# Designs tried in a protein design chat: miniprotein binders against q5jf28. Part 44

Target 1, 318 residues: q5jf28
Amino acid sequence: MERERLIKTVEAILRGAGYRVARLDLKGSCFDLVASRLFLLLFIKATVNIDTITEEQAEDLKRLAKFFKASPLIVGLRSKSGELEEGVVYERFGIYALRPETLYDALLNNELPAVFAERGGLYVRINGELLRELREKHGYSVNELAQLLGVSRKSLLNYERGEQAVSLDVAIQLEEIFDEALAEPIDILRAKVEADLNVKPETPLEREVFERLKKLGLGLVKVKKAPFNAISTEDDIRLLTGIDERKTRSTIKRAEMVAEVGRIVNSGGVFILEKTKAEVVSEVPLIPKESLEEVKDADELIELIDKLKKEIKEKLFS
Below, E stands for the ipSAE of ESMFold2; O stands for the ipSAE of OpenDDE; V2 stands for 0.75 times the mean of E and O plus 0.25 times the DockQ between their complexes.

## First folded at step 18 (miniprotein)

Design z5 (at its last look DockQ between E and O 0.88; V2 from the best seeds 0.88)
Fold by ESMFold2, look of step 18:
Structure z5 (fold): chain B 318 residues (1-318), chain A 120 residues (1-120)
Amino acid sequence: as target 1 above (318 residues)
Amino acid sequence: DPELREARDLLEQAIELLHEAVRLLQEALRTGDSSLLEEAADLLTEALHIVQEAIELAQSTGSDDRAIRRLRFAWMLMRLAIIIVREAMETGDPELVELALTLLQWAYDMIQEALEILSK
């Protein structure tokens, strides 16, 4: 199996479920796909071995997810411990990780997973109120049911109160005993994550550009592992912001990726270069850093961006 | 084991249908003929049902979980390929045909690996 096949499979799952999808071809990026449908937004890192995601990638993935109010996901096939099981949710750096089949079931069959992996095995959270009702209906005391399941009385009380997950074996026994579905799904499509959005610039050029953007009233969320260096924001303005010394083939490829990502996350794009003439690549303006000194605020920067984009459209239609 | 032999025969039939569907998709990509996409989707749908039947037979024989896992993965890839081919028919987008071809090659590899496991 190869990573490119995995990325394409995830893209196909997302498209099959009606998502608009952008796929990145950028090694080391914190995400390989971003996808939206209705009010759902997913940032997905696809990697054959889920233990290869780095802490830097994971933190950036969480930063993007937090900023855009999206759900981050890792999709993979194995871990250092072996093959991932379908229907099981794993976790790395606070991000859910799962097989393509599990994503397929969630999106195409509306079947969210319920089983998750922890140290010590596989677990399920159950509907504790229903468990208590079923136990009482069947005439079991807490102690009697605990003995039947081979668990402590304290554990059973915690299960009924929703304070503790059950082992998969216990979940199976409970569903066999009561002939009822007790498992609570894991909402992988609306996962909330916590991330520190204050990250310092990586280079002197970034520092200079960030300072100039801040003077224009723009806030900044720095990322390290994406086709852009930061997200620049003011009110409802969002710019996926790239920074390079000069225009290169890499700059062009990243601008193309920024355009595609921007369509999915409803954000504009811009590249700020130390040396360039102003131009547009794939609807993404490339402007010299000096242009930031020629505008008074974020609104004028947007006007400059729009002017450049309009001039290119006029050339294409003339 | 008659059921295991039947499952392998079904998988060989599915492979033949996959080969023809891939041929049609490649020709559609060359010519732009969208009627070939519909024919490919029909063949893939038939192959999908055959793979599902083979999975059920393999499970009933207590076959190696590694084979069954591969067949389920192939089934998913084939189902996705059918969906993607139908989107390609609606949009005319050749990149979707390329996507479907990638999925089908992986599905083929998974079925072949499962057959190897089942033949031991």
Scores: ipSAE 0.889, ipTM 0.962, lowest interface PAE 0.4, mean pLDDT 91
Fold by OpenDDE base, look of step 18:
Structure z5 (fold): chain B 318 residues (1-318), chain A 120 residues (1-120)
Amino acid sequence: as target 1 above (318 residues)
Amino acid sequence: DPELREARDLLEQAIELLHEAVRLLQEALRTGDSSLLEEAADLLTEALHIVQEAIELAQSTGSDDRAIRRLRFAWMLMRLAIIIVREAMETGDPELVELALTLLQWAYDMIQEALEILSK
C-alpha cells in the first residue's frame, strides 16, 4: 500500500508539472516511471526505502539514463538511517535520491535543492569564486574568516577553489556573514551519470538475437531490469527490444509497457521470439527470430516493423 | 495554548471537507457526473487554505516539527489532488479520479497523525 501511494504521488507530481508520464507495473524494474517534458527526460525509481534498490537496478537505471540523455532519480521516504529530509539530496550508487516534496518543489515551484547528505552530515556546494570575492570585499584574511567559521585555513582555501563541499552549518554562517546566497543548487533534473553500455547477453537466445541484430548493423545496449531486454540502435533508429522464447501473458504485458515507454522516449518497440507467429500487441510487433534472417539491414527491419503495424491497423479498422 | 487549539480546530474542519470531497469523487466515479468533480475541487481548495493556516499557527507556537512535516506533506498531496481532479474534468479519465482519491487518503492519514502529535 505505501509503495503504491508513493508511485501515485510521484505520478501526480510529474503530471502536475505538465510531464507526459508512463507508469510501469513491473516488479523488480529499475524504474517505475518515465516522464518527458520538452527537453527533460526522467527515469524514476520509486521506493519507500531508498536502500532497497539493488546495484543491478541502479546500473540499469544509469544505463537507460545515459543512453537516452535522461536524468535518473530515486524517490523515497526513508533510508536505513531514518526518514529522508525535505530539500536534501541523497545518493545511492551515483543516483540522486530525494523525497516527493523535494521533487514537487523542483518541478512545480522551480526550486532546486542545494543541500546534500554525505557520510551522515549535510553539505552544500558553494560558489568558491564568489566566496573569495566576498571575503576580500569585507576585508577578511583567509585566517580571520577560517577562525570565524571554526574551520581550518586549508578547508577555507578548498571552499574558495570549489574543491570541497561545505557543511550546512558553515554555509548558513557564510550566508549570514555576507548576506548573500552562496549555495549552488543541485540540478536533479539534468543529472549526468556514468554507466557501462557494453553488457553481455545472458541467455543463449539473447546471444543469438544480439549476434543477428549486430549483423544488421545495430548497436545493442543490454538492460536486465526493464520490460525490454535491450535497446537496439543505429543512427536515428531506436528500438526497445524484448526477447522471449514464447509468447506468454508476461510477454504481452511487457509489450504493452514497451509501447507506453516508447511513446515517452520517442522509440519504437519490437519483441523477438524464438517461436511465434508475427503479430502486434499495443503497436509493438512480436516477430519470430527467423524474420531477422529475411532482412538485410536495420532499415529493412524497420520497414518490416512498420508494415506489420500498418497491416494490423488496417485489420482493426476494417 | 490558544493558537495550538485553533490549529487543531482548523485541521478538524479540513478533515470534514476532505471527507465530503472524497464522497463526491467516489460518487463521480460511480455516476460519471463531472459536476461533482468541480464541487470536490472547490471543497479541496477551501481545505487546502485551512491546512495552510494550521501550518502557520503550528509554526508560530513552536509545535513539534514532525506534525508540521506531516501537514506540509498533506498540503502537497491536497494541492496535487486538486490539479488531478481538474485534469479529470477536462479529460473525463476515471483513473485520474482514482489517483486523486489515493492522494487524499494519504493526506487524511497525515493530518490525523499531525493532530495526534499536536494533542499530546
Scores: ipSAE 0.876, ipTM 0.956, lowest interface PAE 0.5, mean pLDDT 93
ESMFold2 (binder alone), look of step 18: mean pLDDT 90; pTM 0.905

Design z6 (at its last fold request DockQ between E and O 0.97; V2 from the best seeds 0.90)
Fold by OpenDDE base, look of step 20:
Structure z6 (fold): chain B 318 residues (1-318), chain A 120 residues (1-120)
Amino acid sequence: as target 1 above (318 residues)
Amino acid sequence: DPELREARDLLEQAIELLHEAVRLLQEALRTGDSSLLEEAADLLEEALHIVQEAIELAQSTGSDDRAIRRLRFAWMLMRLAIIIAREAMETGDPELVELALILLQWAYDMIQEALEILSK
C-alpha cells in the first residue's frame, strides 16, 4: 500500500509539472517511472526505504540514464537511519535520493536543493571564489573568519578553493555574516552518472540473439532489471528489446510496458522469442528468432517491425 | 496552549472538507459529472489554506516537528490533488480522478497522524 501511494505521488508530481509519464508495474525493476519534458528525461525508482535498492538495480538505472542522456533519481521516504529530510539530497550507489517534497519543490517551484547528506551530517557546496571575495571585501583575514566560524584555517582555505563541502551550520553562519547566498544548488534534474554499458548476456538464448543482432550492425546494451532485456541501437534506430523462450502472460505485460516506455524515450519495441508466431502486442511485435535470419541489416529489421504493425492494424479495422 | 488547540480545531475542519471533496470525486467517478471535480477542487483549496494556518500555529508554539512535517506533506498531497482534479476535468480521464483520491487518502492519514502527535 505505502509503495503504491509513493509511486502515485511521484506520478502526480511529474504530471503536475507537465511531464509525460509512463509508469511500470514491474516488481524488481530498476525504475518505476520514466518521465519526459522538453529536453529533460528522468528515470525514477520509487522506494519507501532508499536502502532497499540493490546494487544491480542501481547499476541498471545508471546504465539507462547514461544511454538515454537522462537523470536517474531515487524517491523515498526513509532510510535505515530514519526519515529523510525535506530539501536534502541523499545518495545511493552514485544516484541522488530525495523525498517527494524535494522533487515537488524542484519541479513545480523551480527550487533546487542545496543541502546534501554525507556520513551522518548535512553539508553544502559553496561558491569558494565568492566566499574569498566577500571575506576580502569585509576586511577579514583567513584567520579571523576561520575563528569566527569555529573552523580551522586549512578548512576555510579549502572552502575558498571549492575542495571541501561546508557543514550546514557553517554555511548558514556564512550567509548570515555576508547577507548573501553562497550555497550552490544541486541539479538533481541533470545528474551525470557513470555506468558500464558493456554488460554480457546471461542466458544462451540472449547470447544467440545478441550475436545475431550484432551481425545486423546493432549495438547492444544489456539491462537486467527492466521489462526489456536489452537496448538495440544503430544510429537513429533504438529498440527496447525483449528476449523470451516462449510467449507467456509475463511477455505480454512486459510488451505493454515496453510500448509505454518507448513513447516516452522515443524508441521502438520488439520481443524476440525462441518459439512464437509473429504477432503484435500493444504495437510491439513478437517475432521468432528465425526472423532475424531473414533480414540482412538493421534497416530491414525495422521494415519487418513496421510491416507487422501495419498488418495487424489492418486486421483489427477490417 | 490555546494556539495548539486552535491548530487542532483547524485540522479537524480540514478533515471535514477533505471528506466532502473525496465524496464529490467518488461521485464524479461514478456519474461522469465533471462539475463535481471543480467543486471538489474548490473545497480542497479551502482545506489547503486551513492546513497552512495550522502549520503556522504549530510552528509558533514550538510543536513537535514530526507533526509539522506530516502536515507539510499533506499540504503537498492536497495541492497535487487539486492540480490532478482540474486536469481530470479538462481531459475526462477517470484514472486522474482515481489518482486524486489516492493522494487525498494519504493526506487524510498524514493529518490524522499529526493530530495524534499534537494531542500528546
Scores: ipSAE 0.877, ipTM 0.956, lowest interface PAE 0.5, mean pLDDT 93
Fold by ESMFold2, look of step 20:
Structure z6 (fold): chain B 318 residues (1-318), chain A 120 residues (1-120)
Amino acid sequence: as target 1 above (318 residues)
Amino acid sequence: DPELREARDLLEQAIELLHEAVRLLQEALRTGDSSLLEEAADLLEEALHIVQEAIELAQSTGSDDRAIRRLRFAWMLMRLAIIIAREAMETGDPELVELALILLQWAYDMIQEALEILSK
């Protein structure tokens, strides 16, 4: 399967660059991989055709990236227009999209891409002030350099003012003329994204649980396309929070994924269920919603979570 | 074209090394013998140099960019497989061996597709 091969390739790139990696196996999730190294954190959606990502998935990916101060990425092979080019950054829903080779070069060769795709072709942003300095040093008037490049005088002035990106072929000509690097790299590893963090609960149970968590002093960032329903947060507390009516095989699988993601993003996890006995799956407590009424604030919730984890460990090792 | 013929011959040699490396990785997975992982990585290093040489020859002949792109992708997959196989040796994790195998299967497919393109 080509998607599985793509996910595995991205995982290998991340591992090869020294990242700790968690892979999700969840249909419809907004990300397939989360990875961390030093202070870098990446959330990656891997899809063979980058145009198959939905707006809902993209918005959730951006929500996670914004909350965790991470860079979201789409890694793919094709668009509806054809094959993606290596070394070129595409964009979907405000998220950078690129080939595995481009990610490989950024992480394993420390070579960030500089070329991006826009309507009309491929472009590069350049250091306009340096361009002006080089032009003047080489004795070119604005008109002379514009004629040499085959662009208008107005375009050249815009390049020098930093107001306009340069076509790829003009960027190549400039670097040939001046024998200096003018291209500004695109920092795909620290992308800043805009996201609307105000998302409403999807179900009555979610609404009820969110209201109880808010009474404990926790803020909530709702997501729709992840193994958890929200991130519950206060100060330095972060909980990847799942919500289900009852424990199922899906609940257990999602809790295992929450544990994996939590290790990468340094966050705890919890599942709040309508009906359950308190237990722990992969270091993630599953607790009944009534437990939220038995604690007075976020600190007490964390204490309950820690207590449950300790009690299960004691049983396993006694 | 002698250079194009040499590029195809080199790619056939790389495929032979890939087949042997895959065999070694499969045996390592079956037996738990980590020395086979190092042997496979050594074969892959040789195959990697051969693929790079084939790419340079194909480029010098003005060969179809579709073939060159596939060979560069295969090169990346093979390099990743080397890295992953060595991590598998250090950690003893059989899932990393399975990962390396997936990468190599795709690399093989890419080299075969490139050969088909270069033969037209």
Scores: ipSAE 0.885, ipTM 0.959, lowest interface PAE 0.4, mean pLDDT 91
ESMFold2, look of step 18: ipSAE 0.883; ipTM 0.958
ESMFold2 (binder alone), look of step 18: mean pLDDT 88; pTM 0.888
OpenDDE base, look of step 18: ipSAE 0.876; ipTM 0.955
ESMFold2 (binder alone), look of step 20: mean pLDDT 88; pTM 0.886
ESMFold2, fold request of step 21: ipSAE 0.874, 0.885, 0.873; ipTM 0.955, 0.959, 0.953
ESMFold2 (binder alone), fold request of step 21: mean pLDDT 88, 88, 88; pTM 0.890, 0.888, 0.890
OpenDDE base, fold request of step 21: ipSAE 0.861, 0.864, 0.862; ipTM 0.950, 0.951, 0.951

## First folded at step 19 (miniprotein)

Design a1 (at its last look DockQ between E and O 0.94; V2 from the best seeds 0.90)
Fold by ESMFold2, look of step 20:
Structure a1 (fold): chain B 318 residues (1-318), chain A 120 residues (1-120)
Amino acid sequence: as target 1 above (318 residues)
Amino acid sequence: DPELREARDLLEQAIELLHEAVRLLQEALRTGDSSLLEEALDLLTEALHIVQEAIELAQSTGSDDRAIRRLRFAWMLMRLAIIIAREAMETGDPELVELALTLLEWAYEMIQEALEILSK
């Protein structure tokens, strides 16, 4: 029950900050929420214990974030070491992790966090040039300020050069001494991540479908832990692409989620099945793989998808 | 400690207001009567201020950080519930009422846990 409440809390934070939000109900997915506002796009994995995210989930979360130019984020309550602290940014697999209160402060109070957790404790990056200016203005030599802070001369020089973060205790002392804000905020809303977008198909059906899509001129970005199997793309075309043997209840649920995600990331959706009659579920066409032979390029595939969606809308007008 | 006792009394009062606000939201969901949402929002706003005062008192007495963290979390949940319930009034969306109720139920649990910690 804590996970469901956590996801809903994150949704409420995002809504309160003016984001458009899609919430997924898919255990094992690399994200639970996707949200957009103006030029910001967030993919969020909500997990009570942040150490339960798997490497596969984290890599897919980073793939989606890199492809969509979004910021990935983990929101949680605990780690294997205990409760997460408010206002502290943790990191797992290169993804920022933090408490809901920290997200709330960033979005609703415009107060980005500045403290991050590292092996050895809590740290802050500071404006080293400003530190040097303040030290000189107040008449401290490097040695005098280092002694006052209880750090080595080498460390202080590294702080001023921007080459080393300070411990939280030192950051507090600096702010007390100089009565100035020195902390550099962590922009959790525009994090850049590295990801390998070249992932191979998992099944023979996926391989076959990917080959047919490539013949149409589409590029493929495979993901493993999402309601879709890949993103099919060419120019401004983006299709959240699902692949299944046949239509099942799971297929329908995933198509519904693809529709919701697509609205947030401004992408279409399609499911390609080995065995099916063409139909539409929640604005997402389900088509047999043979339909890919009816079109000659990506533009014609989009036309087919749009045609199917229009036909279903006209049928709903009894 | 009289200040700690006052903080506990405030939290008990906030719990009663929260109980009533939850009841009103549940009734609004059942009946579709949006005036009940507005009444619930008034109670929640009062409860939010009471929780804030209790937090300040608990902090001034050097109370257990575990209790204070729970109260701050509850405060956030209640603030969010107010925002979501106001959106529910404006849009008429019953799912937003259900979301607000989920937040308030968790806030209630956090306040009860904090009260237990403060009573030791």
Scores: ipSAE 0.891, ipTM 0.960, lowest interface PAE 0.4, mean pLDDT 91
Fold by OpenDDE base, look of step 19:
Structure a1 (fold): chain B 318 residues (1-318), chain A 120 residues (1-120)
Amino acid sequence: as target 1 above (318 residues)
Amino acid sequence: DPELREARDLLEQAIELLHEAVRLLQEALRTGDSSLLEEALDLLTEALHIVQEAIELAQSTGSDDRAIRRLRFAWMLMRLAIIIAREAMETGDPELVELALTLLEWAYEMIQEALEILSK
């Protein structure tokens, strides 16, 4: 119940901000929402407790974000330490984590958070150049201002260089002394993350399919915690690729999710199975792995996918 | 404290308005009558104003921050429900009405919890 309400709240925030949104009902997925508006793309993990995200989920979330040039986010209510604070950015595995209210302010009010939590304290990055200019304008020496703030001379010099974050209490004091905003906003909507895109296939079937897709000229990015098993890519072509041994109810549900995600990230979908008849689910073809032997390159694979989509539309309207 | 009493009275009024708005949204979902959505939006807009006033009063009295945080969260949920319900009126999408209802149910719970804290 609480998780579902959280996901729906995040969906409402994104919709209210004019994003196109796809919501996933997949337990254990590295993301629960994907959203797009203009040039912004967000992959969001919604979890009541932000400390429940696994490293594997976080790595896949960063991998998706890096590949699609998107921002990854965790939206939650609490941590192991207690309730999350509004307007505060937390971090798990190099991914920003925040409350729904913080996301609301960023998306609907254009108010980016400036406060971040680290090692049990609250900190702010400040414009160090502006701090120096204000200090000099008001006639304070480095020693005088450092003493007034209760910080070391070295700390103040590190603040002015932008080399050290300021405690929230010191940041408030600075803004009060100078009557000017010094806090640098955290761009949670354009987070840059590092990820390894060279993850190996986990199953014998995935290995076989990956080798075949590579022979067709496709690049492959393995994803473990998504409704698809990989992203297949060649130039402008991107395919959310599912790989299963056989058609199951899980295959159908994941194909439906791949269709929804595909609309948001402007990507096609395909499922490659060890054994199946060619069919289409929610505009996502399910094809036998042997069909990969009938095509010569990626373009012929796309043509096959498009043909299958057309043939089923014709059968539904005939 | 008279201001704290006023804040509690306002929250009780907001709860009543939310209850009626939820009823109207449920009926709109059942009947497809968009006029009920409009009436629900008017009630929600009034309730949103009342919750804002209650937050301001609770802050001025130095009330428990746990109550204020719940009220701010409820306010956000109510504002989102208004946005989503307006989109539902424009599109006729019943899933958006269901989404608004989910938000308002949670807002109601948060206001109730805040009221309980402010009553101690």
Scores: ipSAE 0.881, ipTM 0.957, lowest interface PAE 0.5, mean pLDDT 93
ESMFold2, look of step 19: ipSAE 0.883; ipTM 0.959
ESMFold2 (binder alone), look of step 19: mean pLDDT 88; pTM 0.887
ESMFold2 (binder alone), look of step 20: mean pLDDT 88; pTM 0.886
OpenDDE base, look of step 20: ipSAE 0.880; ipTM 0.956

Design a2 (at its last fold request DockQ between E and O 0.88; V2 from the best seeds 0.89)
Fold by OpenDDE base, look of step 19:
Structure a2 (fold): chain B 318 residues (1-318), chain A 120 residues (1-120)
Amino acid sequence: as target 1 above (318 residues)
Amino acid sequence: DPELREARDLLEQAIELLHEAVRLLQEALRTGDSSLLEEAADLLTEALHIVQEAIELAQSTGSDDRAIRRLRFAWMLMRLAWIIAREAMETGDPELVELALTLLEWAYEMIQEALEILSK
């Protein structure tokens, strides 16, 4: 119940901000929502406790974000240490984590958070050059200002160089002393993350399919915790690729989710099965792996996908 | 504290408005009458002002920050429900009405918890 309410709240925030949103009902997925507006793309994991995200989920979330040039986010209410604070950015596995209110402020009020949590304290990055200019303008020596703030001379010099974040208490004191905003906002909507895109296939069937898709010229990014098994790519072609041994109820549900995600990330979907008849589920073709032998390159694969989609539309209207 | 009593009275009024808004949204789901969505949105507008005033009073009295946080969260949920209800008026999508209902149910719970804290 609480998780579902959280997901729906995040959906409402994104919709209220004018994003196109797809919500996933997939337990264990690395993301629960994907949202797009103009040039912004967000992959969001919604979890009541942000410490419940696994490293595997986080790595897949970063992988998706890096591939699609999107920002990954964790939205939650609490951590192991207690409730999350509003306006504070947390981090798990190199992914920003925040409360719904913080996301609301960023998306609807255009108010980016400046405070971040690290090692059990609250910190702010400040404009170090501005700090130096203000210090000099007010006639403080480095020693005088450091003493006034209760910090070391070395710490103050590191603040002025931008090499060290300032505690929230010291940041407040600085803004009070100088009557000027010094805090640098954290752009949670354009988070740059590092991810390894070179993940190996997990099953013999995935290995076979990956080898065949590579022979067609496609690059492959393996994803473990998504409704699809990989992203297949060549130039402007992007296919959310599911791989299953046989058609199951899970295959159908994942194909539906792939269609929804595909609309948000401007990508096609395909499921490659070891044994199936060619069919289409929610505009996502399910094709036998043998169909990959009938095509020569990625363009012919796309043509096959488009043909299958068209043939079903014709059957529905005939 | 007179201000704290006023804050509680305002929150009780907000709860009444939320109950009526929920009723209207449920009826809109049943009937498909979009005019009920507009009426619900108007009630939410009033409730948003009332909750904001209650937050300000609770802050001025130095009330428990746990109550204030819940009220701010409730306000956000109510504001989102208003936005979603307005979108539902335009689209006629019943899933949006269900979304708004979910938000308001949670807002109600948050206001109730805040009232319980402010009553101690």
Scores: ipSAE 0.889, ipTM 0.960, lowest interface PAE 0.5, mean pLDDT 93
Fold by ESMFold2, look of step 20:
Structure a2 (fold): chain B 318 residues (1-318), chain A 120 residues (1-120)
Amino acid sequence: as target 1 above (318 residues)
Amino acid sequence: DPELREARDLLEQAIELLHEAVRLLQEALRTGDSSLLEEAADLLTEALHIVQEAIELAQSTGSDDRAIRRLRFAWMLMRLAWIIAREAMETGDPELVELALTLLEWAYEMIQEALEILSK
């Protein structure tokens, strides 16, 4: 109940900031929301306790973010250590985590956070070159300023060289001394993440379908914790690709989610089933795996997808 | 403490405005009458101002940070509900009305919890 409220709050923040949003309400998924605005794309996992995200979910979230050149985020209220603080960036599995208020400030007030949590407390990265200029302008030697701040001379030199973050207390003292902003914001909206995109198929059916798609010239990025099994890609083609043995209620729900996500990430969708008649759910074709033998390359696959969507549309309008 | 008493009185007034805004949103869902959404948004505008005043008073008295945090969270939820209600007016989408209701219910609970903290 508290998680549902959190997801809806994040959706409201994104909508309020002018984002197009797709909300997924599926347990175990690596993300709950995907949102886009002109130049920005966000994949967000919303979880009340940020320590409940699993490594598998985090790795898939990073895979999606890397592939789509999006920023992954975790939005939550607590950690195992207690409540999260507003304006503080946490990190889990290489993904930034923060409170909804912090996201609100970033998106609706254009106030990116600058404080991050690390072992030992709260820290800020500062503009070291500006620090040196301000120190010199105000007549402080390195040793004099270090003594005033209660840090070593070596630490102050490292701050000026951009080699070390300062504690929050030191950042506050610097702001009081120089009456200037020195903090460097954390770009949570354009986070660069690393991810291993080479994940093996989970089932024999997946393996068979992946091999056929590769013969059509499509590359595959496998994901485990999403409403689709992979992203199929070649040149400008992107397909959120589901794989299932047959059409079930779960398959239909996943296709509906794939359609919503696809609108946000500007990608098509398709489900490849071991047994089915060809049909369309929410603009996402469900086709039997044998249909992949009827096409010679990725362009023909797209033509097949478009043909099916057109045929179903004509039926509905007749 | 007169400033703390004033903050609590403001929060009681905000609760009354939220109850009426929720009632209007529920009625808008039943009837499809978008003028009720506009009326709810007007009440939220007033409630937002009132909660902001209560936050400033609680801060000036050095009140418990737990209460202040809850009030700031409630303010954010009410602001978002205002935004979403206006989107619902433009689009006619009943899911947006339901979203605004969810936000307001949580805001109400946060204000109640803050009021309890401020009363001790």
Scores: ipSAE 0.894, ipTM 0.962, lowest interface PAE 0.4, mean pLDDT 91
ESMFold2, look of step 19: ipSAE 0.888; ipTM 0.959
ESMFold2 (binder alone), look of step 19: mean pLDDT 87; pTM 0.867
ESMFold2 (binder alone), look of step 20: mean pLDDT 87; pTM 0.867
OpenDDE base, look of step 20: ipSAE 0.888; ipTM 0.960
ESMFold2, fold request of step 21: ipSAE 0.892, 0.890, 0.894; ipTM 0.962, 0.959, 0.962
ESMFold2 (binder alone), fold request of step 21: mean pLDDT 87, 87, 87; pTM 0.875, 0.874, 0.870
OpenDDE base, fold request of step 21: ipSAE 0.878, 0.880, 0.880; ipTM 0.957, 0.957, 0.957

